# Designs tried in a protein design chat: miniprotein binders against a2bj90. Part 193

Target 1, 235 residues: a2bj90
Amino acid sequence: MSRSARRKTSALNTVLRVVEVFASIQGEGPFTGTYSVFVRLAGCNLRCPFCDTRYAWSLEAGKPLGVEELVEEIARYEPSLVVITGGEPLLQRHPLNSLVEGLESLGLRVQLETNGILPAPARDEQLWRVYHVVSPKDVPVRVPGAKLHPSWVDYARATGRAWFKFLVANEQHVREVAEYVAKLGIPRSRVYIMPLTPEKLDMKELLELHSRIASLAVKWRLNFSPRLHLLVQLP
Short names: E, the ipSAE of ESMFold2; O, the ipSAE of OpenDDE; V2, 0.75 times the mean of E and O plus 0.25 times the DockQ between their complexes.

## First folded at step 23 (miniprotein)

Design VA1 (at its last look DockQ between E and O 0.70; V2 from the best seeds 0.83)
Fold by ESMFold2, look of step 23:
Parts: structure tokens; C-alpha cells; sequence
Structure VA1 (fold): chain B 235 residues (1-235), chain A 84 residues (1-84)
């Protein structure tokens, strides 16, 4: 079966609800520092109090775009990484698989950001081969309705293409994350803790928070994720 | 108690997202009738969650749940448009 023939058929019939497409630096997680194009999909199955992209919560926040058109737009940026984020991108699962097919046909590397409530990719999905940064919202502070689907741990073990990222403000939060990942069998090498940044921090306070959380990451033997885009003032 | 009702809402939301996951899988496999059925089951449970939130006077949670109702209604509409 030709990838081109299958991609053409799927792309012509598939539409995504897209809030924004923009170039920036991936500021978080294992790909921190990479020149990226961000594709923010509309719709979310959570209402996190700490969300910094609330404007993407409603499906109506997104403009309907054909997958073929979107692939062409993304390609024009010449990204080193395509970051698919949102809301919760997996709510648009079928057309998202079509987008991934189109991006892969051009040799573009893809990373998805998800809250992990919906299942990890099946082996027959195009999403199977992309990278995933999973941010569970049932720890350290539980968001109602949040529960990490157990398939993400299995997927991470089977493929090595998933990492788990947690917002923390203090050592009690880090302890709760450590207990959670141990219970689920998530190896520490796949876990990132990242500063929960309150609004209205000046640069000195932002650096102090990064230092504190980084020190906790070392103490607890977890990976540290910065919020690099905040430090360098990029979107 | 309000804490017990909040726990029930939380468990109901978890079940809703499990049904949405089943709907998305059915949609991916081309079974649009089944996909719509799962989404309508999810919608019914979400309406129950909204009533629970109203009963305990939790206005912010009720507002959030009604936004989820809108989401599911839109997902059903998208499935129905594919069926034309």
C-alpha cells in the first residue's frame, strides 16, 4: 500500500479545528530548545485552574482547516519539530492521525502534548510513531475528571516515545509526584518536574523558582523541565 | 455531603471521558453509528454531573460541565455530518 495514495485520500476528507499556528522554541520537556512550529488544536476535556491556554478550551475557538492545507502551512516554516498541542489534541483523533501522516510524508518530526486521559496510540495509528509528552492532571493537585489512561505507561515502555511532565510548586508536590510515578511503574528517567509559575513573577522571582524546582529534581532524582520560553520571553 | 457529591461528579467525569475514548476509536474504525451511540451515552452522564453540581451549589464546576456538554454536542454533530 502506497503511503502517498493513502495520505492523499485521508487528507482530502479531513478537517481539524485549529486555534493557532506559530513558530517558536519548545520551552519544556525533553525537546527543550528545539526550533518548532506549534499547532494548537481547539477543544479540551479539562478545565485546569492553572491552564495558561484557556483560549483553546472551546472547539469553537478553532478555525476549520483541511489537513493538506495545514501540512503545507507547517512545512513553509521549515521546522525542526512540529509540536501538536491544544486544548486536548486527542479529541480530534481521526483527523489528527491524517495530519501526522502528511507531516511524516515530508520527513517532519512530530511531538504531541496531551493530558493523557484519552488512550495512547494503537500500533495501527500514525500517532504510534510520534513523540508524546504526557501531563497527567490527577497529581499533585487533582483536576476533576482527570485520570491518566494506563495505556500511556505501556506505550512508553513499548516505544520509548513518551515522557511524563508534572507542574510542581514545592517539595510536597514533588513527593506526591514521586509516589504517583512509583505506583504506576513509570521510570524516573521518563519523568519531568516543571515549575508552576504564578502570574506576575519578575525575572528574579522566575529564576529563583526555577532554581528551587531544579534543586528538588536533583534531590528526588527526577528530570527538570524549565519553562525556557518564559526565561527568554518567547510565546 | 458536598465532598461525597464532588467525588461522585469526579467519577462520573472519568466515565464520560472513557465513553468519549470509545467513541473516538469507533470513529477511527469507520463505525459512525457506534461512535454516535457512545457520545450520546457520554452526554447523558455529563448531564447527570451538571445536575449534581447544581444540587450542591457549585456554580463554577457546573459552568465547566456545561462547557463539556457543548463539546460533546459538537462532537456528535461532527459525526452526524460525516454520515451524510
Amino acid sequence: as target 1 above (235 residues)
Amino acid sequence: SPEDVIREIDETLEKVWELVAKALEAERRGNLEEAERYQREALELMRKAAELARRIGHEELERQIREYIELIERLIEIIREQRK
Scores: ipSAE 0.882, ipTM 0.951, lowest interface PAE 0.5, mean pLDDT 91
Fold by OpenDDE base, look of step 23:
Order: sequence, then C-alpha cells, then structure tokens
Structure VA1 (fold): chain B 235 residues (1-235), chain A 84 residues (1-84)
Amino acid sequence: as target 1 above (235 residues)
Amino acid sequence: SPEDVIREIDETLEKVWELVAKALEAERRGNLEEAERYQREALELMRKAAELARRIGHEELERQIREYIELIERLIEIIREQRK
C-alpha cells in the first residue's frame, strides 16, 4: 500500500458518528457527581427494552464528526471528566481510540460506558488507559445476543480501571447479580447495582425505588449507583 | 419449539458479535479486507437469525434483527469507504 493510501485511510479512521455532545453531572457509577461532558455515539448492537436512549441505536442517528473537531468541542466545556457513551461506543472502536488519544493529550480524564459484549481494550489501544463502566445485559434481564466478554474481567483485574453496573428492579435481580459476579470472579467492590427505572415514574416513585435498591445494596454488600441525573432533573 | 428457536437466535447473535469484534480488530490493524470478510459473515448469520424469527412469528425480534442487519450493512459501507 502506498503512503498516499495510508494517509487516506488515516483520515477516514478519524471520523465518529456522534448523536450529541452535552455537559452535565455524571449521574451513575463510580464517578457520580462529576461535572462531565457526555459524548453520545451512534449505533448499538442491542435493543434493550429498558433503553432510555433508543434514538442512538442507528448509526444514521449520528452525524459524522472529525476527532480533532470533537476534541476541541469537548475541551471548551472544561470538563472534569469526558464520558463516552451512546448506543455502543465500541462499535466505533478505531476512531474512538483516536478520540481518546486526543483527549488524553489535553490531560482530560475519560470514562467509557459499554455493554461489555465487545472485547475489552488490548494493551496497545489508547482505550486501555481510560476508565470503563461495563453494563452487562445478560443479567439480571437478559437481552438476546448479550454476553459479557470474559476479557473485561481480566481487564478489571489487570488495570483496576473497570467497574460493572447492573440494572435491578427487585431483590431477585440483586441475588442473580450476586451469583453472576461470584461465578465470574468479579470483586464485589467493583460491582454497582442501579435502579431499573420504567419510563413513567414520578419523582416520589423514583425516590422510593432508589431507597429500596439502596437498601438491597447494603444487604447484599454491593455498591449502589443512583440515577442522580433523574433525581436532580439534569440531562 | 419456539423457545428452542429463540435460543438458537440468541446463540446466533452471540456469534455475530464475535465476528463483529474480529472485524473491528482487523480494521484497527489495517486489514480492511479481513474486516469486510468478517462483517459479511456476520451479515449472513444475521439474515439467518431474521428468518428464524420470521418462522416462529416473533415480529418484534425479527424487527430488531433487521435493524441489526442494517447496522452491519452500514459497518461494511464504512470499511468499503476506507478501502477506496
């Protein structure tokens, strides 16, 4: 391949399909409360019945943006954290590595959110350096085709930069999560349970659900993730 | 049984995502021909899964799988654009 062909391939490898970029507070997981810029990437390899971002499922829902332009846009917000989310960000793995490289060059911290179906980063990927919150979709509510890739457990052990977040509605779900993480050898200190919220909860119902799930987290000795953004009415 | 077919679809989808993962790794390594091959294999399996869903009359699952077909088709297009 000629030097010219390598340069053209490099330029196309720097385009992401982005649904939205916005600043808010990270409402979930280990970075809850952090002022963050969210980059929602387009395309998902799942159709979760409880998904709150269904508009991001199609790759066509995103606009093509250059990595350099996107880095500049993100930097203007002066974020304490950059959260890469979407449908499934790892479907755009190649340009996503370029994005991470750009963000890290500015000293920005990056968190990825993934469903864990696609393999964890390899050591030679820029993605290896960032934080990951993996949300398995095989437990407790199984989505067809969802299976946590084993490499995420290995990545978590090797780096200390991965956590696992599970959506739960009741104590049976929490039990299933506890059994699942025990079977996989995931340390409980890296496990978060989070309320599975139906679309039509009022604030009272939402608070009651949070209270119930938080109490179950204590009972089962798991970490609790709020849906803080919903509680404080932020994006 | 319909339940057996649903299980077969689930297993097929798991294989598809394994192929997509291989394609993405091939793409990262600059082997776009291999990437396209894996995506085409994934696409073929997705088409089979859609047909299975159709046969059991699971309209919602068939719809979802068709959307996955569209996803894989778009991923192939992205690879093809990089090969030009």
Scores: ipSAE 0.867, ipTM 0.945, lowest interface PAE 0.5, mean pLDDT 94
ESMFold2 (binder alone), look of step 23: mean pLDDT 86; pTM 0.847

Design VA2 (at its last look DockQ between E and O 0.75; V2 from the best seeds 0.83)
Fold by OpenDDE base, look of step 23:
Structure VA2 (fold): chain B 235 residues (1-235), chain A 84 residues (1-84)
Amino acid sequence: as target 1 above (235 residues)
Amino acid sequence: SPEDVIEEIDETLEKVWELVAKALEAERRGNLEEAERYQREALELMRKAAELARRIGHEELERQIREYIELIERLIEIIREQRE
């Protein structure tokens, strides 16, 4: 391939389909409480029945944005963390590596949120350097086509930069998660359980659910992730 | 049984995402022809999954698979745009 063909491919590799960019507090996982800019990418390879961001499922729900422009937009918020989320961010893997490169060049910390179906970053990817919160969708509530790619377990062991977050509604779900992570050899210190929240919970019900799941986390010796943003009524 | 067909669809979707992963890796390596080939193979499997869902009358699953078809078609378009 000629040097010219490589240059044309470089320009198209710098466009992401973005649904929204906003500042908030990271409400979930190991970075809970961190002032963050969220970049929600368009397109998802799942249709989870409990998804709260269904508007991001189509690639067409996102607008095309250049990586450079997006880096500048993010930087204006002076975030303590950049959270790349969406439907499934790794569907835009190539331009996402470029985004990460740009953000890291500014000294910004990056966390990716992924469903773990697509392979973990290779060592030569910019994505390999960032933090990852993997949310498997095969356990405890199986979504069709969902299977955690084994490379995420290897990545977690190799880098210490991955955590696994599971949505749970009851003790049976917590048991299934505990069995699953034991089978895969995922250290319990890397596992978070998080309340599976139906769309129509009031604040009392939400708090009761959090209390119940947190107690189960202690009982089962797992980390607990709140839905902090819901509790404090932030995006 | 309808349950067996649902399992077959699930396994088919897993294979689709493996192909999509291969396509994305090919794209990252700059082999757009290989990327397009994997996406087309993924698309064909996804069409079969939609037909399976239709046959068992699982309308919601068929709808979801159709949306996945649209996703893969769009991914193919993105690859084509990079080849021009």
Scores: ipSAE 0.857, ipTM 0.941, lowest interface PAE 0.5, mean pLDDT 94
Fold by ESMFold2, look of step 23:
Structure VA2 (fold): chain B 235 residues (1-235), chain A 84 residues (1-84)
Amino acid sequence: as target 1 above (235 residues)
Amino acid sequence: SPEDVIEEIDETLEKVWELVAKALEAERRGNLEEAERYQREALELMRKAAELARRIGHEELERQIREYIELIERLIEIIREQRE
């Protein structure tokens, strides 16, 4: 075999560091309500104070799983959507492309969640073909080191397979998001605002926050994302 | 001032992630030597960020940066494993 062919064979046998695999409902963004299998990858290049999944920050939190084994496990759930999330899944870019290739070969629909610091997929990557929900952390509240890579806007325009989701707590945040997306040339149809949920909200408070942010989405002509899994108490 | 140093750390972190991005791109092109070189450059910059945080006594930021150092060290190990 040639060196290139040998590398492709080895890529199909590569390993991902995986924190958890589970079935649930996609609760956020454009695929809200879809029966999904979630694959949470270990490692993150941010330490957001509002992170819901701090247990995935360390690469050591993940168990090494072979890509072929993982594809088989995912397929057994018969998902309508495979959600790859994390930490920041693009830190494991090479084996992630192998996972996507395996899932695509089975006709499975894939969606990636990313903080957008690492660049969008290149045209020759398997990741080019999947859906992406990009959650920048440089607006409205900047997290140190966060900077949306400009390639994500180019990718969204070229493919129509990326959306941008922003955590907001009030109208000032929404104004800042609106200014940011206008500056970057991101059309409103690709923008979601989602409630920034503080810890320890009861259901009444959670619903009130959803109502306020949804009303702001209508006012500002932006898409609204719930945190549906919180409202229905699913993982 | 501490505020000026924190801004420098933030800019350094952005540069680190740019280098990590270049390493990941080199890795997907099969150029593992180049990928490792970018990660080692990123590691050096991250160590600079850690020392800046230490100089101003910002313990929480320093702790976070040292977690990023561990991440980059593990990314280098992963590249080395692929070279076998």
Scores: ipSAE 0.863, ipTM 0.940, lowest interface PAE 0.6, mean pLDDT 91
ESMFold2 (binder alone), look of step 23: mean pLDDT 87; pTM 0.852

Design VA3 (at its last fold request DockQ between E and O 0.70; V2 from the best seeds 0.84)
Fold by ESMFold2, fold request of step 24:
Structure VA3 (fold): chain B 235 residues (1-235), chain A 84 residues (1-84)
Amino acid sequence: as target 1 above (235 residues)
Amino acid sequence: SPEDVIEEIDETLEKVWELVAKALEAERRGNLEEAERYQREALELMRKAAELARRIGHEELERQIREYIELIERLIEIIRKQRK
């Protein structure tokens, strides 16, 4: 493809289907507590029974938005972190790379949230330089069609920019996660376990669940992720 | 048995997402004809998965697969719009 044709293709791929953009605190994973702008992209390749963002599953739930317009909207919030989430953001891979380029040109730090079914970034992608929190749905509760792409483990080892986060409800789940990450060669330092809430809980129940899962994280020598935004009642 | 069919559906879904991954890479490289071919192959497999789910009466799984069919159809439309 000629240089001119490549430019035309890039310009045509500068639209994303966006469900919502909002400011909040990153409540999960290694960047917990960071003032963030969340960009929720439409479309998902899973139908997890425990998903709390089902409204983002359909690609048609998103409004088409130009990348340049989106970058300006995000920048207005003056975020310390831009969290790209969804559905599954990698379904919109090409325009997503354009968004990342725009955000990086402004010096903004970017984190992607993904279920890891689609491959990790290639070295020639803008996404290569972004932080990733990968939430496999193979284990402990398998979702049909879920399979972590093996490139994510290679990417994490090569770059140090990926972590793996698992929803767990009990010690049997934690054992399954531990066995899974050991088999794949994922270092414990890159693994987070996080409370799985099968139904809405009152604050006391939510705190008790956090305490139980945190204790298991210590016992199994894994990192613990809260759902901090739920504890402090932020979106 | 229904359990064997569910496992076949699960394996089929994994293959579908592998094809979608190839389509997305082709799209990123500007190879839009190739991208469309991968998505149409993915769509064909997904329709077979839907038939399997219907055959065993697994209502929830069939609904999920039909939503994935809609997703892939929309992805094809996006590619076709770019090809014009």
Scores: ipSAE 0.885, ipTM 0.952, lowest interface PAE 0.5, mean pLDDT 91
Fold by OpenDDE base, fold request of step 24:
Structure VA3 (fold): chain B 235 residues (1-235), chain A 84 residues (1-84)
Amino acid sequence: as target 1 above (235 residues)
Amino acid sequence: SPEDVIEEIDETLEKVWELVAKALEAERRGNLEEAERYQREALELMRKAAELARRIGHEELERQIREYIELIERLIEIIRKQRK
């Protein structure tokens, strides 16, 4: 292969399909309240019935962006955190490692959001160094093809840089999550339960749901994640 | 039963994502031929899953699997572009 062909192949490995880039407050998980830039990647390996970002399911919903250009765009927001989300960001794993490298070179903190189907980062990946919030989709509402890859539990234990966020609507869901967590040996201190919010909740219903799920979190000795962005009407 | 077929589809989807994971690792390692091979194997399993969904008349599941087929086809195209 000519030096030119190697440069072209290297350049192709630095393109991400990006749906949107925006600044907001992280509303969910361990970084709730953090001023963040969200990078929503295109493509998902699930079709969750409760997904609020269905427009990101197709790879074609994203525009091709160079990693360097994307790093520069993100840096202009002066974020306290970069949140990489999407459909499933790990479908773009190779260029995503390059993105993380670029962001870390600027001293930016990075959090990945993933459904946990694809394996946790290996030690030689740039993704090994960042924070991960894993949202399993096999419990309490099973999505076909959803299975948490065991390596996420190992990664959480080895690094302390992973958390697990479960969508729950009632106490039965919380019980199922607790049983699942116990069975898989997920550290309870890394588990968050979050309200499963139907699309048509008003603010009163949303607050009531948050209250119920938060009370269940205390009862079951789990962490609670709000959907803060919905409560404060941010994107 | 249709329920047994749905379970078979679910298990097939799990296997597909295992193959996609292997492909993504191969891609990361620069083994683009191997990456494409895994994605093609994944694609073939997805086509079988779509046919199973069709046979039981589960239109929504068939639609979802067809969208996954499109996803894998695009992933193959990305790999092919890197090989040129």
Scores: ipSAE 0.882, ipTM 0.951, lowest interface PAE 0.5, mean pLDDT 94
ESMFold2, look of step 23: ipSAE 0.883; ipTM 0.951
ESMFold2 (binder alone), look of step 23: mean pLDDT 86; pTM 0.842
OpenDDE base, look of step 23: ipSAE 0.871; ipTM 0.946
ESMFold2, fold request of step 24: ipSAE 0.861, 0.858; ipTM 0.938, 0.938
ESMFold2 (binder alone), fold request of step 24: mean pLDDT 86, 87, 86; pTM 0.845, 0.850, 0.842
OpenDDE base, fold request of step 24: ipSAE 0.872, 0.871; ipTM 0.947, 0.947

Design VA4 (at its last look DockQ between E and O 0.78; V2 from the best seeds 0.84)
Fold by OpenDDE base, look of step 23:
Structure VA4 (fold): chain B 235 residues (1-235), chain A 84 residues (1-84)
Amino acid sequence: as target 1 above (235 residues)
Amino acid sequence: SPEDVIREIDETLEKVWELVAKALEAERRGNLEEAERYQREALELMRKAAELARRIGHEELERQIREYIQLIERLIEIIREQRE
């Protein structure tokens, strides 16, 4: 490959398809309550029936943005955390590593949200250094084609920088999660259960659901993730 | 049975994502030819999965798989753009 071809490949490897960039409070998982910039990437390898971001499923839903430009945009918000989410961010794995490199160079903390179908970061990836919240889609509600890649369990053990977040609606779901994580050897301290919220819950119903699932978390000795953004009416 | 076909589709989709993962790793390593090969193999499996869904009359699943076909096609285009 000529030096010119390497330069062109380098430039294309620095473009992400981005749906939206916004500041809010992280409402979910181990970083709940953190002032965060959310970068929602386009494209998803799942069609979850309970997905609240269906508009991000197509790669064409995102605009092409350069990594450098995106880093500058993110930095202007002075975030306590950068949350990379979307459809499935790891579909854009190569330019995503470049984004992480840029963000880390500014001393910004990064959290990735992933469905865990694609492999965990390798040690030589910039993604290895960030926090990951993995949301398996094979349990308790199985989405076709969803299977947690085993490397995420290994990554969690090796780095301490991964957590697993499961959507649950009832005690049966919590039981299935407990059995699943036990089978995979995932430490319970890294497991979060979160309310599976139908699109049409009012605030009272939402609070009641949170209360029920939180009580189940205590009963089953699992961590609880709220949907804090829904409770406080933030994006 | 339709249930057996749905299971076959599920297993096929799992294989597709394994191929996509291999493609993304090849891309990261700068082997764009290998990346494209894996994505094309993934695309072929997705087309088979769509046909299976069609045969059992599962319209929603067929629609979803067709959207996955579009995703893989776009990933191939991105690889091609990098090769030029």
Scores: ipSAE 0.857, ipTM 0.941, lowest interface PAE 0.5, mean pLDDT 94
Fold by ESMFold2, look of step 23:
Structure VA4 (fold): chain B 235 residues (1-235), chain A 84 residues (1-84)
Amino acid sequence: as target 1 above (235 residues)
Amino acid sequence: SPEDVIREIDETLEKVWELVAKALEAERRGNLEEAERYQREALELMRKAAELARRIGHEELERQIREYIQLIERLIEIIREQRE
């Protein structure tokens, strides 16, 4: 390839479509409470009715950012955790692996959030070494086309770096999640249930829902995830 | 029945995402011709899913599938830009 063609190809392979970058607290899952920088990538392979980030669904919602520039921006926040989320981040798999490489070269801890439809990382991927919170959308509310890729269970078992998080509103949902994870062989120590709301709730209602779901987590011997950022009114 | 068609759409979407996964892996390894081939096969299946949704009058599902078509078309364009 000519120098210009090689430069163009390399630049394209190192570009991510990014909706937003911001600092906040990780409010969900095993890293709840951690000072984090969130990187929201554009594009999603689902249209969940309960999605609170619909603005990231289209790939065109993101602006192209070079991976090197993005690493520098993230580093300036001095995060304790970098949370890569989206839409569905794995749709931008190749440049995402480049971002992870850059972040890990600086010693930054990385967590990916995914709906689990696309496969878990292979051992030769930079993503292999990061933490993953997988949110299947087949249970309790079925979303068409949503099917957890079986490699995520294998990956979790092999590495211990994946957890599974489910939105639930009531005990029937928790029962369905429990049956699902048992059938797939997902250890309950890797499972989080988190409050689902059909609409925005005032603070009192939100706290009551948290209490109810937390009690169900204890009853069903599952981990509980808050939505801490909502409780403390952070983005 | 509409339920049988919805099941067929669901199965088709699952296969589409499997093909997209293969395309993304090929792209990661620099096999751009292979990546485009998988994405074009995924696009063909997604168009079939859109037709099935239209046939049963499922407007919301058809709208979602057409947005997925746009996604795959953009992914193909990105691959083609790299190949030039």
Scores: ipSAE 0.871, ipTM 0.946, lowest interface PAE 0.5, mean pLDDT 91
ESMFold2 (binder alone), look of step 23: mean pLDDT 86; pTM 0.845

Design VB1 (at its last fold request DockQ between E and O 0.89; V2 from the best seeds 0.86)
Fold by OpenDDE base, look of step 23:
Structure VB1 (fold): chain B 235 residues (1-235), chain A 84 residues (1-84)
Amino acid sequence: as target 1 above (235 residues)
Amino acid sequence: SEEIRKRAAEAIRAAQEALKEVIERAKKTGDDELQWLAKLAEIYLRAAARAFQKGDYDKAEFYLDLALQIIEEAKEMLEELKRK
């Protein structure tokens, strides 16, 4: 196999399908309030009925971007955090490892958002070093085909760099989360509950829903994730 | 199919009627938690109706089912409050 063929296959592993790159405040999870660059990757292995980023479901919705070009674009924003999100970022696992390597070489902190269906990072992956917020879609809201991969629990225990974020509507959902994480042996300190917000809520309803779910988080001794970007009207 | 659309529209209407009764009863109790459940059901039922109007039937079904669950929870709470 010629040196030219190896270079062409190497170049294919350095391209991501990217929907959008933008700067905002991280609105959710353990890094809420952090000035962040969001990289929304294209493609998802789920079709969640409540998804607010349906435009990212197709790989074809993303533009092909080189990892080097994307690192340079991200660096221009001088972010306090790089958030890799999308549909499901781990569908682009190989070029995503290269992206993480590039970002870490600049001293940038990286957080991944994932649905937890695909396996957690292995120790030899660049993704092993970053922060992960896993959003299971099997509890309490059940999306067909969603199942948390067990390796995420092991990864969380081994690294302390994973958190689990659950969408909830009411106390019954919070109970189901509490039972689920107890059964899996996930520490409550790594669990966030977040209000299930439909689109086009008014600010009063949005705020009241946040308040009610936050009160349930206290009652059930779980962390609360706001949807801060919705509350402050940012992307 | 047009039949699926019709059934979904009927289900949303039935849920709206059930919710109206729950809201009226909840107002009479003065119970804050019950009033919140009624409002929460209204939020999700409005989401279902908006999704249905847009032809997003998966989203409509999802939020309808969620609204119906909360309506039933509110009804159970109403029956518990009557026994006190």
Scores: ipSAE 0.859, ipTM 0.942, lowest interface PAE 0.5, mean pLDDT 94
Fold by ESMFold2, look of step 23:
Structure VB1 (fold): chain B 235 residues (1-235), chain A 84 residues (1-84)
Amino acid sequence: as target 1 above (235 residues)
Amino acid sequence: SEEIRKRAAEAIRAAQEALKEVIERAKKTGDDELQWLAKLAEIYLRAAARAFQKGDYDKAEFYLDLALQIIEEAKEMLEELKRK
């Protein structure tokens, strides 16, 4: 079988379990404000108490989609950014690498969201070349079992394509984040603090929490991440 | 079990009572940061109470613990201001 035919047959056999695909803005991290298509993959290796997307925890929550079909669906949105999220997307690592290959072939920029428990991409993976926003859950929110894999720091240094985003409530949490990233050798330019926003905040409360965390970001010389989609009421 | 749930409900009510005192004392100081800490504790305690009423005890425990830490932080600030 020719290399071209073998490649097409392989892509057709690769399947991802997908909870939802939708267009919105990227509301968090370094690409905040970007017109994006979100691909929420099923399955998670954590059960965070504050999780907003509990419906994605089980692999059974996802529908099987062929990678080639998914690439075509994503492309029809004409996104400026493709955000792969979940659950924890790296639980479906092999077909995820195939999806990234397809998206890159169309010149689409890709960002992965991960809790960082599973190892960072190896150099021979398609995931090596995409952007990553890593959200450790061991500090300050202290989810059991949520230890950041050390390879993410090495990956960030080697590639410049990873940032670290932390949920914080107050200055004590920011202090914990600052100590944590200093110990791991993560430069401040790669660190984002983001407000821990429970459900059902009114707009005044949501804005004030954003303002207070943003002020702490300035004080501690860290980057600030909003939850912009909440402020503008987008999914 | 039911006893554990009753103790959780009592813990939330006790935190609500402690928060009332902190809010009043913070208001008397006129200190912006202290008043914000009191409001922040209220935000998370409200989230804990809501989660508890829905039977989401992991979420309730998480937000209750957070609210209690912030209440304690506010109390420490109140004592520091008193020493001035």
Scores: ipSAE 0.867, ipTM 0.935, lowest interface PAE 0.6, mean pLDDT 92
ESMFold2 (binder alone), look of step 23: mean pLDDT 84; pTM 0.801
ESMFold2, fold request of step 24: ipSAE 0.846, 0.861, 0.859; ipTM 0.929, 0.932, 0.932
ESMFold2 (binder alone), fold request of step 24: mean pLDDT 84, 84, 84; pTM 0.807, 0.801, 0.796
OpenDDE base, fold request of step 24: ipSAE 0.847, 0.845, 0.844; ipTM 0.936, 0.935, 0.934

